# Designs tried in a protein design chat: VHH binders against o75319. Part 239

Target 1, 181 residues: o75319
Amino acid sequence: GNHIPERWKDYLPVGQRMPGTRFIAFKVPLQKSFEKKLAPEECFSPLDLFNKIREQNEELGLIIDLTYTQRYYKPEDLPETVPYLKIFTVGHQVPDDETIFKFKHAVNGFLKENKDNDKLIGVHCTHGLNRTGYLICRYLIDVEGVRPDDAIELFNRCRGHCLERQNYIEDLQNGPIRKNW
Short names: E, the ipSAE of ESMFold2; O, the ipSAE of OpenDDE; V2, 0.75 times the mean of E and O plus 0.25 times the DockQ between their complexes.

## First folded at step 19 (VHH)

Design DD25 (framework vhh_etentamig_d1; at its last look DockQ between E and O 0.88; V2 from the best seeds 0.81)
Fold by ESMFold2, look of step 19:
Structure DD25 (fold): chain B 181 residues (1-181), chain A 120 residues (1-120)
Amino acid sequence: as target 1 above (181 residues)
Amino acid sequence: EVQLLESGGGLVQPGGSLRLSCAASGFTFDDYGMSWVRQAPGKGPEWVSLISGYGESTYYADSVKGRFTISRDNSKNTLYLQMNSLRAEDTAVYYCARYQDTDYSPFDYRGQGTLVTVSS
């Protein structure tokens, strides 16, 4: 179980806060058992995540973990003050309607409970790019009424990497609006 | 080293049932999603089903939904596929595969396969 995910080293650990939203995206942090296979400058642990968020003068109020595995880190590696939510999201295919609904429900719940602060929703899959970008953009399109190309451009710019999977991009641009409730 | 060993294939009449098993070793089984992939003669591989490490989530191809059931027993490091209402179109070599939770290669290891033939 301690193999570094394919191409994980190629991605910036943490993006920038997406302006006008509460979102920040990052790649999956890796617990210490993975560090035997990493150069020091390649390490990105749960602790490193929080240090990098603090360096941006931001604070996480929720982490949504979209990975389809529990091997990368344990929720116990996170500060107890930061709620953690796991949404098992299958890669390679456009997330199904149930997964999209769970994501929307979690985001809407967070925004309601956190209207009096400026804490961020951290979202990650393995690389913090395709599944993460898809679900964030789907939320912005369906719930906030953002135009698909504007949502994608905002995500790409703030993540620091462009969405790669064409089936996700095509579904965001041309697919149906999904139900919000 | 990672090993995946399928069994349970054979010849079955249309409408019949089979149960496939996959014995896993050489890795922490419950850390990984596991999948069944099939390949009919002269065709490309088809992703049949997927199950998460503790069975929290499952996925099925539309072609098998309602007829096939994926399951796992982590105490025995074993993956299963119950195949009911079999059709001629289900004839294929069925492979056990370890799901790699990335956006690139969906599987990093697969077994040797077990042949399922659905024929009168």
Scores: ipSAE 0.686, ipTM 0.860, lowest interface PAE 1.3, mean pLDDT 93
Fold by OpenDDE, look of step 19:
Structure DD25 (fold): chain B 181 residues (1-181), chain A 120 residues (1-120)
Amino acid sequence: as target 1 above (181 residues)
Amino acid sequence: EVQLLESGGGLVQPGGSLRLSCAASGFTFDDYGMSWVRQAPGKGPEWVSLISGYGESTYYADSVKGRFTISRDNSKNTLYLQMNSLRAEDTAVYYCARYQDTDYSPFDYRGQGTLVTVSS
């Protein structure tokens, strides 16, 4: 059977929209098969995700899934009206240039196609923190010209949890700008 | 109970090839990314390669890129590592490991390992 990811319960299910951006980060929602292993108040399904987003008076326009597995939920569990993009992203190490490019390309494509609305880009890995935070911050730094410390602080504040991996933080603060195209 | 059993290790000359296998049991194999990790004498463990549940994505350490190929047969619950152009520095115990897909402990289970020795 499916196992609850390590420390998954320790993280807030959904962060806040990052002011000045279209980003919102959340931990991975889990399909129904996981519910038997969770207390009711711990459950966080794809449906719950959308409910929580609505409670914030927001709407998701895109979900970027950075997890390296497909066992958590199925794209079919999402509304048909919300595009789903999988970008397999390995944890622990700084994402490679290809992964960064894929993420930037997806974000830029979304923004180009959604200039007429205010729908959000939902990004998640397993915990919606380290991989998610790195790629969002990398985008803000490389594409939007945001200072690294400002990007990190903004993400941490909005997610409700701080980036934990020092190699990610170090790369964001002191690493080279990645090619955008 | 989760079990991972490596095989295929042995002695090989530099430039030679070897194919490792890992038989998995006790869990839904294709639900998990699977990885190879190696540990050389006197060195810490090195993450060698990773493959997603259905093989959509693969990862390789820089030290093995272009030489090693990870693959899996989900119908057989088996993970593979094709090692070509082997070098002395590839000498290590190779472990099959189940990937947790977290930023904490990357692996929750690993096998007993199989020894690969590259020597002239």
Scores: ipSAE 0.896, ipTM 0.938, lowest interface PAE 0.5, mean pLDDT 96
ESMFold2 (binder alone), look of step 19: mean pLDDT 81; pTM 0.819

Design DD26 (framework vhh_etentamig_d1; at its last look DockQ between E and O 0.84; V2 from the best seeds 0.00; counts 0 for: grease 24.5 > 24.2)
Fold by ESMFold2, look of step 19:
Structure DD26 (fold): chain B 181 residues (1-181), chain A 120 residues (1-120)
Amino acid sequence: as target 1 above (181 residues)
Amino acid sequence: EVQLLESGGGLVQPGGSLRLSCAASGFTFDDYAMSWVRQAPGKGPEWVSLISGYGESTYYADSVKGRFTISRDNSKNTLYLQMNSLRAEDTAVYYCARYQDTDYYPFDYRGQGTLVTVSS
């Protein structure tokens, strides 16, 4: 069913744009059917997402959904002018090389097609933290050459919450550079 | 009431094959990724495999890659695990589990399990 994801209420809905990048991270928006279990101030719908992005004077040009489920919202709940991409990403484990490749390919494609604007790539998993932070940082490290600790610090500061899972942090800090991109 | 009922376990010789089934009820089956988890005697649980709601994506533990195949039939609300080239170390109770898609508690329901014994 439509139960609220564990700990979802504990996280800020939307982070801030990561300076020097095209990324913004957020927790999964929840469709209207979940709102029966939420106080009005706890609601965070697809519409709320876009309102919050607009309040930051930003615009989304792509949403990358990393969840391993389709029950949270429908792509049809998004404005038709915003591309949506689903990349099924298993939690609890460092994403495999195929998942990392798909993410990098999507980001690179977006940057090429959007070189003449400043639209953002919105990335989310369920909480917008561990899987989201890992893949954003993996991109910055492997493709942009950012130092691991700098990528993690930037993500944590702009998301408003620190990456929590140690296996992700260890892989980012000490794991191999992934050349497949 | 969510219900998961495993079947198909039994005694099999090394190198043999076995097919597990899990009948699901009490929820919209295709909304959820589903998983097999096993627990060998005296050991902790091991995440064996995962399949997305419509079968678009699968995951396998390294210990079973190439030998086991997870599948589902959403018209029958049934999850399957085809186990080939079985080994003694595959001996375990196998549980059907519903994936919660969070970073913290991966499974919210599991069945009672079905015992697979691999011995000669």
Scores: ipSAE 0.618, ipTM 0.834, lowest interface PAE 1.6, mean pLDDT 92
Fold by OpenDDE, look of step 19:
Structure DD26 (fold): chain B 181 residues (1-181), chain A 120 residues (1-120)
Amino acid sequence: as target 1 above (181 residues)
Amino acid sequence: EVQLLESGGGLVQPGGSLRLSCAASGFTFDDYAMSWVRQAPGKGPEWVSLISGYGESTYYADSVKGRFTISRDNSKNTLYLQMNSLRAEDTAVYYCARYQDTDYYPFDYRGQGTLVTVSS
């Protein structure tokens, strides 16, 4: 148990807010049981997540968890004031239409209910990069009408790491727009 | 030590059914999503199906949707694959694999595999 995900240590724990959006991406925080396998400076807990967000003078209003496991942390590890949404998202493959729709619906619902504040939508998969980047970019492209290359560049810059999966990039650049309903 | 042991493979006619099992040990089984991967002769490995730790979510390759069902019994540390309406193209060695939940190398452990042959 408590196996550290492969390459998890290689990625910045938290990105920057994406200008013009309410999105911020981060790698999966790990509950305390993982700390024994990490150096102190490598630790990134749910508490650490919120501390880092606060250091950026931001506040999380929603966490969308795209991981396909529940072993990393428990929703109970999060403040009760921050909604948590699980969207099981398979890695390696381009997310299916249902997954894309679930993500878009969640984002749109949040934006509708949070017009009176500037709280962020925190999105993470295991590394907070490929699945996370794809779905955020897919939203920007399909819903906000952002040019694919601009969306990708914006995400990469703000996350501090570039999308790595060519199938994701190709789908974003050349794939069809997915329905929003 | 992580161990995965597949069973249930064999010879079956087209249209037939087969149920594979995978006995897992050496780790907390329900902490991990589990997967079936198959490799046909002369072909690369194909991801067949995936199931989350508590079975909340499942994934199927398009080639097996509607025909295969992945399930698990966490009390027995066992993964299953029910294969119905089998086709010749389903012939392959089927591997049980532990899912890492990454976009890179999705599996960190897999068993020795069990052979499924679909032939008239």
Scores: ipSAE 0.868, ipTM 0.923, lowest interface PAE 0.5, mean pLDDT 95
ESMFold2 (binder alone), look of step 19: mean pLDDT 83; pTM 0.841

Design DD27 (framework vhh_etentamig_d1; at its last look DockQ between E and O 0.90; V2 from the best seeds 0.80)
Fold by ESMFold2, look of step 19:
Structure DD27 (fold): chain B 181 residues (1-181), chain A 120 residues (1-120)
Amino acid sequence: as target 1 above (181 residues)
Amino acid sequence: EVQLLESGGGLVQPGGSLRLSCAASGFTFDDYAMSWVRQAPGKGPEWVSLISGYGESTYYADSVKGRFTISRDNSKNTLYLQMNSLRAEDTAVYYCARYQDTDYRPFDYRGQGTLVTVSS
């Protein structure tokens, strides 16, 4: 089905670039088949995503899709010039070490290949909040040495919505640093 | 209309095996990750396993890892759970569930369940 994800309409489509990083977070864009269930002002397609990024004077160089489904849009709905990476991330639970490692590997690879430009890594799950915020913050904490509360505050402010799941917040604040390699 | 129809439950001795199946209809099956959830007598529901739409990724609860295998056949719209080395604590009603991929409600539909009893 073309059911709109629960609470998807309640979130801002795209956040702001997180200062001092290459990250920007957004909720999952929805392909055209979902639009019959949306008011015009509620639409947020893959094309709308890129328009909103351009309005911020930014450019995407990678999209990391954390959803555990392929029904929202197809990679071919994205410009061919933008690499797309799917990292199947189970919701409702702190991502496992393998998922965290894949995310870190993807980000580190992007930063090395793009050190001579300022393109952004777009990250989304379904709502662009809990799984997205967790993995971005986990990267900032483990790889960049950012304090947990500072990473969370930066994400919340730039996304425009606060991380909601307490198990994610608790793991970021009090859990172990994960391996980077 | 979404329907999930489960079968394969029954009575089995400890150490035995069962294979559960779930016939799905009323939706594009391969668009959705699918899950098995179980509920033992007097306990809350437990998320047993999850498989992505094309089987690219799987998840297992620690309590079943290495003993249970989730799989799907998208050409038959069928989800499976192979349960090996069964223990008394695996006794439960097993539900086939459609994963919603949100952080709020993990499942939007489930079947009526099939009873698995592991007893001497």
Scores: ipSAE 0.659, ipTM 0.848, lowest interface PAE 1.5, mean pLDDT 92
Fold by OpenDDE, look of step 19:
Structure DD27 (fold): chain B 181 residues (1-181), chain A 120 residues (1-120)
Amino acid sequence: as target 1 above (181 residues)
Amino acid sequence: EVQLLESGGGLVQPGGSLRLSCAASGFTFDDYAMSWVRQAPGKGPEWVSLISGYGESTYYADSVKGRFTISRDNSKNTLYLQMNSLRAEDTAVYYCARYQDTDYRPFDYRGQGTLVTVSS
């Protein structure tokens, strides 16, 4: 059935664009079949996502879905004009090098192809926080040369919630740089 | 009601193989990633493997990579774990668990488990 993810309601639907970047983080939107289990004000559909992004005077150019399931929404629920990329990312543990590489490659590819616009890279996991925050921060640290604490602070501030997983934070702060090949 | 029922455990010699099964019911099986978790005597639970809803992605703990294979048959609502080259340290109760896809509590349901004993 359409089980609402644990603690999903506790997080802001959409963060703010991260200044100096093309990133915006949000929690997973839920397809219409979930609405019967939600109060109207709790609903956050793919349509709602785009409405909220528009309210911020932004436009999504890519959605990177880090969830490990397809039950939340279908790519068909998104506008055809916005590419959708699935990167299965296991929760709870630090993403492996392959996952990190896939994310970096996707971001770099997008930036290369979208130099002529200011469209955003929307990234989400279930809550749009820990996996999402780690990979965005990992990119900023490894590719953009941002100081780890600055990357984390920037993400936390823009998402409206702080990274919660200590292993993620520790890896970002003290872990090795991952290859960008 | 969500139900998970493991089977296939038993006694096997080092280097041997076993195949575990988990029969799932009470939910849309292919909507959820499924996992195997094991707990050895005197140790905490260890995440062994994970498979996405349609099997597009799999995860393995370093301790079992190259030896274990997770799979699923969604037409039968069944999860499998093929265990090859078994070692003494693989001895544990193996649980089938439904993955929540969170960075908090990974699993919301698990079965009663099946005992795997690897001993010469």
Scores: ipSAE 0.870, ipTM 0.925, lowest interface PAE 0.5, mean pLDDT 95
ESMFold2 (binder alone), look of step 19: mean pLDDT 83; pTM 0.836

Design DD28 (framework vhh_etentamig_d1; at its last read DockQ between E and O 0.90; V2 from the best seeds 0.85)
Fold by ESMFold2, fold request of step 21:
Structure DD28 (fold): chain B 181 residues (1-181), chain A 120 residues (1-120)
Amino acid sequence: as target 1 above (181 residues)
Amino acid sequence: EVQLLESGGGLVQPGGSLRLSCAASGFTFNDWAMSWVRQAPGKGPEWVSLISGWGESTYYADSVKGRFTISRDNSKNTLYLQMNSLRAEDTAVYYCARYQDTDYHPFDYRGQGTLVTVSS
């Protein structure tokens, strides 16, 4: 599988830490087999991810992978010390209640186990934008009580790209709060 | 190169069943989530179902939940759709599609399709 995801090159690899939260968003890192299809400056490997996080004076304590495929990289490409969780998240559709629950459960578990450090939760889908932004914002809205527009603005600013998918934006702004744990 | 070849369509009465197959070649089948998409005459495409590379996760449109089952056999590079309790509104050309998991085009390849007609 060496196919570079459609328009993946158009996005900043890693966003900025989201102030007041434990989140950082990024696009999917690509394992070495993809690099034959990339110019050197376009490469963004799992190793490059961790180097860029360290350059921001941060550490990852969990990676939540929202992609609906395993072809981009293997968990073995990540440091053994960083927990990895895959939540198969269907694109183009507003994530269903089970997916939202799994995401909230993972975040809440991380916060409980990492209350004595400042490590971050890294979240990505393929582009680190729509599914990633939706679930981060859904968490901030439902669990932290953040206003939808404030959550969206914070995500957009820190990711460096605006949420694009209108059904996601509409659901965040006008849809029901998801109360299941 | 990449090929997706659907089969198993036909004429069936309401309440009947059909099983569709899609033979895949030219790529590593288990690396890719696979989907069924249908297009009724004169209408746009409808996303019917999706299954991850090893069957870890599935998705169904509300219109087919409880009646259709997606499955795959990675040893045969084959995708299936079991269609039960068929209704007239299920009449469509059914396409096997490869899901590329991007924010833009959900599918990068599809087959020529197989026609399912549900009629008295």
Scores: ipSAE 0.766, ipTM 0.895, lowest interface PAE 1.0, mean pLDDT 93
Fold by OpenDDE, last read:
Parts: C-alpha cells; sequence; structure tokens
Structure DD28 (fold): chain B 181 residues (1-181), chain A 120 residues (1-120)
C-alpha cells in the first residue's frame, strides 16, 4: 500500500554533497501514489529528487537503493541515463560483510567508470540516514582511510541529520575493518 | 484490515522438520518485506528471518542459518518458513510480521503466532 514510512517527513529530502567525495544522501523518494497522503510541500518524488540535485548544481550518476522494499518507487521512474542499483539492506543491525562488499564494489565500479565526470553517487535507504550513513562511512573508513569520527561528522553535517543508531556508530568507530574484496 | 495468520506449529522431535505458513490479507503482499520473529520462553523476541517483496533477498539470524528457509508465494499471499534440523533451543512462538523497512519500529503488524515445541 501507500503507507508513508514512519518518521519519513522528519528528515530533509536531500543532503549535500560530501566534500572530497562523490556521495550524496537523501531519503527515499516516493512515487505519485503517495501524494494523496502528503501535503504538497511534503511531497518528494523521484522527479523532485533530480530537481533538488540540479538546484545544487550537481548531477546524479548512480542511485544506490538500500531499502528492502519496492513499494516506494520504481526504477522506471528514474531517467534511463542514471543507473539504479538495489542493495537490499536490513535495518537495525550492522550490515553484513556481503552487503558492505556489494556497496563498496558498486561504488568502486562507478568511480572507475566515471573518471571523466563529476556525477554523484546518490545513496538512500528509507530515511537516508542510518543504513545510508553507515555504508558511506564504512566506505570512507575502509577504502579511503578516513578517520571514523571524521567520516561520521562529515556525513552528519552533509546529510543534515546525525546517525541515530549506536551500534552503527560503535561499529564504525571501534569495529573491524571490512575486507574490500 | 491487515491480517497475518500463522499456522504449522506443533510438537517435533530434535532433528525433525516443520513448515510454517502465514496467510496475509488486507494489503498488497508483494509490496512488503515479510519476516519471522520468534520468542522463546523467558527470552526476548528474536528476528529469525526476512524476505524481500519478491524473494530477491533473504536474511537469517545466525542461529538458524543453514537450517531454516524463508520463502513466499505472492500469488497466494503466503509466507513460509521451512525449519529443518530443529533443536530444543528453537522452541518458541513464531510470529509472522510485516517489515516496515525502517530503523525504528521494524514491524507494524504481526500475527498471533504459532507455537513450535522441539522436544524428545
Amino acid sequence: as target 1 above (181 residues)
Amino acid sequence: EVQLLESGGGLVQPGGSLRLSCAASGFTFNDWAMSWVRQAPGKGPEWVSLISGWGESTYYADSVKGRFTISRDNSKNTLYLQMNSLRAEDTAVYYCARYQDTDYHPFDYRGQGTLVTVSS
């Protein structure tokens, strides 16, 4: 059904590009069928996503969808020029090694194939915060060698919201580095 | 209007097998990830397994990996849990739950549960 995700309205639709990276996080856009349950100013569709990205003078080159459902929007709602990748990511718990690997692999692949442009990797879960933040930070920490606290601070600042889950934060700060292959 | 009804529980010996079913109604079944959660006597609830809308992805708790299989038949609006190599510690009430796909309240609906007892 067209059930609005819990607390979805509480989060900024789109964050800012993370300086020094090609990441931008956003909450899940909702397809048109959700509009009847939203005030006009609350609506955030796939089209709105791209408009907001353009307003930042950016362009999406890849969308990584970390949600575990297909009810929010359809890949067909996206421009054909923007690849869409689904990585089913369970909430609440720290993503497993396979999920982390899939994410890293996707990011690395994108970067390799997009050296000639500055298109962004858009990442979202439901709220574009916890799962999204963890995986982005995990990448920065494991692959880019960023200090965990710096990665977290950077993400939080750019997303406009702070990671909420302590197990995610603790794993990022003190957990083991995950293999990159 | 959302309803989840579990069935298939019962008494089984260690090493035995059971297949749980959950009949769903009142919503577009394939739009939602579905989960099995269990609660053993004196213990808190344990997230057993999760399956995406069309079964593209599954999750299992470490405690059941290799033994349990979650599946679904969207044409029948039914969720399944095949439980093999059952152990005493698998004894619990098993609940079918609809996954909200959030980090807050993971489930917005669950059934009344079905009891699984593993005992010699």
Scores: ipSAE 0.913, ipTM 0.948, lowest interface PAE 0.5, mean pLDDT 96
ESMFold2, look of step 19: ipSAE 0.735; ipTM 0.875
ESMFold2 (binder alone), look of step 19: mean pLDDT 84; pTM 0.846
OpenDDE, look of step 19: ipSAE 0.900; ipTM 0.941
ESMFold2, fold request of step 21: ipSAE 0.761, 0.712; ipTM 0.894, 0.871
ESMFold2 (binder alone), fold request of step 21: mean pLDDT 84, 84, 84; pTM 0.851, 0.849, 0.850
OpenDDE, fold request of step 21: ipSAE 0.912, 0.912, 0.911; ipTM 0.948, 0.948, 0.947
ESMFold2, last read: ipSAE 0.744, 0.752, 0.764; ipTM 0.888, 0.892, 0.895
ESMFold2 (binder alone), last read: mean pLDDT 84, 84, 84; pTM 0.848, 0.848, 0.847
OpenDDE, last read: ipSAE 0.913, 0.912; ipTM 0.948, 0.948

Design DD29 (framework vhh_etentamig_d1; at its last look DockQ between E and O 0.92; V2 from the best seeds 0.78)
Fold by OpenDDE, look of step 19:
Structure DD29 (fold): chain B 181 residues (1-181), chain A 120 residues (1-120)
Amino acid sequence: as target 1 above (181 residues)
Amino acid sequence: EVQLLESGGGLVQPGGSLRLSCAASGFTFDDYAMSWVRQAPGKGPEWVSLISGYGESTYYADSVKGRFTISRDNSKNTLYLQMNSLRAEDTAVYYCARYIDTDYSPFDYRGQGTLVTVSS
């Protein structure tokens, strides 16, 4: 059977909306088959995700899945009304330009099509922290012109956990701006 | 029990080609991304390539881009690595590893490895 990701239980399931943005980060929800390996209070399913978002008086308009596996849950586990986008993103290393571009393109497309509402872009990797934080911050820096330290601080505060990977932080702070188109 | 068994290694001249295979068992193969990792003598392990569960996405280290191709046959529970234009620096023990996609331990199982020696 499937294994619970290492330290997955240590992270808050859902962060807060990032003020001034449409972003919200969360850890990967796990399908029902994982529940037998979790205490009830540790469970975080796709259904739980939507419940928690509603508790914040928010609504998801898009889910961007950055994991490199499909073992956690199926797109069919999500409501049909919420678009799901998979962007395979390798862990441990700074995402390549193609991955960054795919993410930016998806976000910009969503914002263009959703100007008339306030639905959120939900982004997750396994823990919803490093890959998720990098790409969100990369977008804020490259597209919105946010200072790197401000972007990182904003993400960390809203996610409730700090970016951990030094190579990601270093690239955000000192790396080049990536092409947006 | 999860098992990974590599094969296909051997001695080859620079510029030559090899195809490695990894037979997987003990788990739902297509649920997991799979990877090749290599370790050269006196060096640490190097992540060579990664492929998603259904092969939708692949990743390559810069050192092997354009030369190596990772693939899989889920009907046979087998992972492959086609290695072309081999160089002396490609000499290493090659391991297949199950990718579990965490920011801590990227892999949880690997095989015993197969030796690839590139020498004139």
Scores: ipSAE 0.872, ipTM 0.928, lowest interface PAE 0.5, mean pLDDT 96
Fold by ESMFold2, look of step 19:
Structure DD29 (fold): chain B 181 residues (1-181), chain A 120 residues (1-120)
Amino acid sequence: as target 1 above (181 residues)
Amino acid sequence: EVQLLESGGGLVQPGGSLRLSCAASGFTFDDYAMSWVRQAPGKGPEWVSLISGYGESTYYADSVKGRFTISRDNSKNTLYLQMNSLRAEDTAVYYCARYIDTDYSPFDYRGQGTLVTVSS
């Protein structure tokens, strides 16, 4: 069995574009096999994701999947024109330097390749909150020079839920700036 | 029913080696990342290592990095932990655990464990 992730139903499926950035965050979409455990209004499939982004008058140009599992959906369920990148990110602990570097590299590569459009980078973990919020904020702090509390506030407001993990929040607010190379 | 059965524990001198095995059944093994978790007497559980479904990615706690190696054989539904350069602080019950990758509970099932004792 395909078990629905704990508390997954409690989170808004997709946030709003973070102003001044190319980021949008969402919870993990679930492939059709999960839907027998969901009421119709609770469903959030890969197709639902793209429909919701379109309803915001936005377009995805990259999906960065931070989950440490392959069971939620298949990359082949995505439109052919949307690149997909898996960055296996262990939950519950502050992402390590290798993970942070991979994320920064992916974002910087996207921005270079997409300088002539306004497509978004979609980022998700299981709930689209803690790992997702941490890595987006880490990028904004380290690469764009955003103040930690401003990055966190922007993420929380646009995601529609506040970052929950105190060790992530503490590392963003008071931890060292990470190297970008 | 999900079943995880650890084996390979025992009494070992400091500096020695052991290899733990975990036989898995009752689920599609390669769909899940798998983990070793240990619990020393009177202490809470500690993540030791994690491996993704096809072995693309591994994780190690700092306390074991460079000494322990996690691996899996999906054709045999078996998870392994090679433990080298063992130390007294490695003494614990070692559990095989199925990782579920949520913000809340990281594991949904673990075995009964196998005891590793490192002592002179």
Scores: ipSAE 0.598, ipTM 0.825, lowest interface PAE 1.6, mean pLDDT 92
ESMFold2 (binder alone), look of step 19: mean pLDDT 83; pTM 0.833

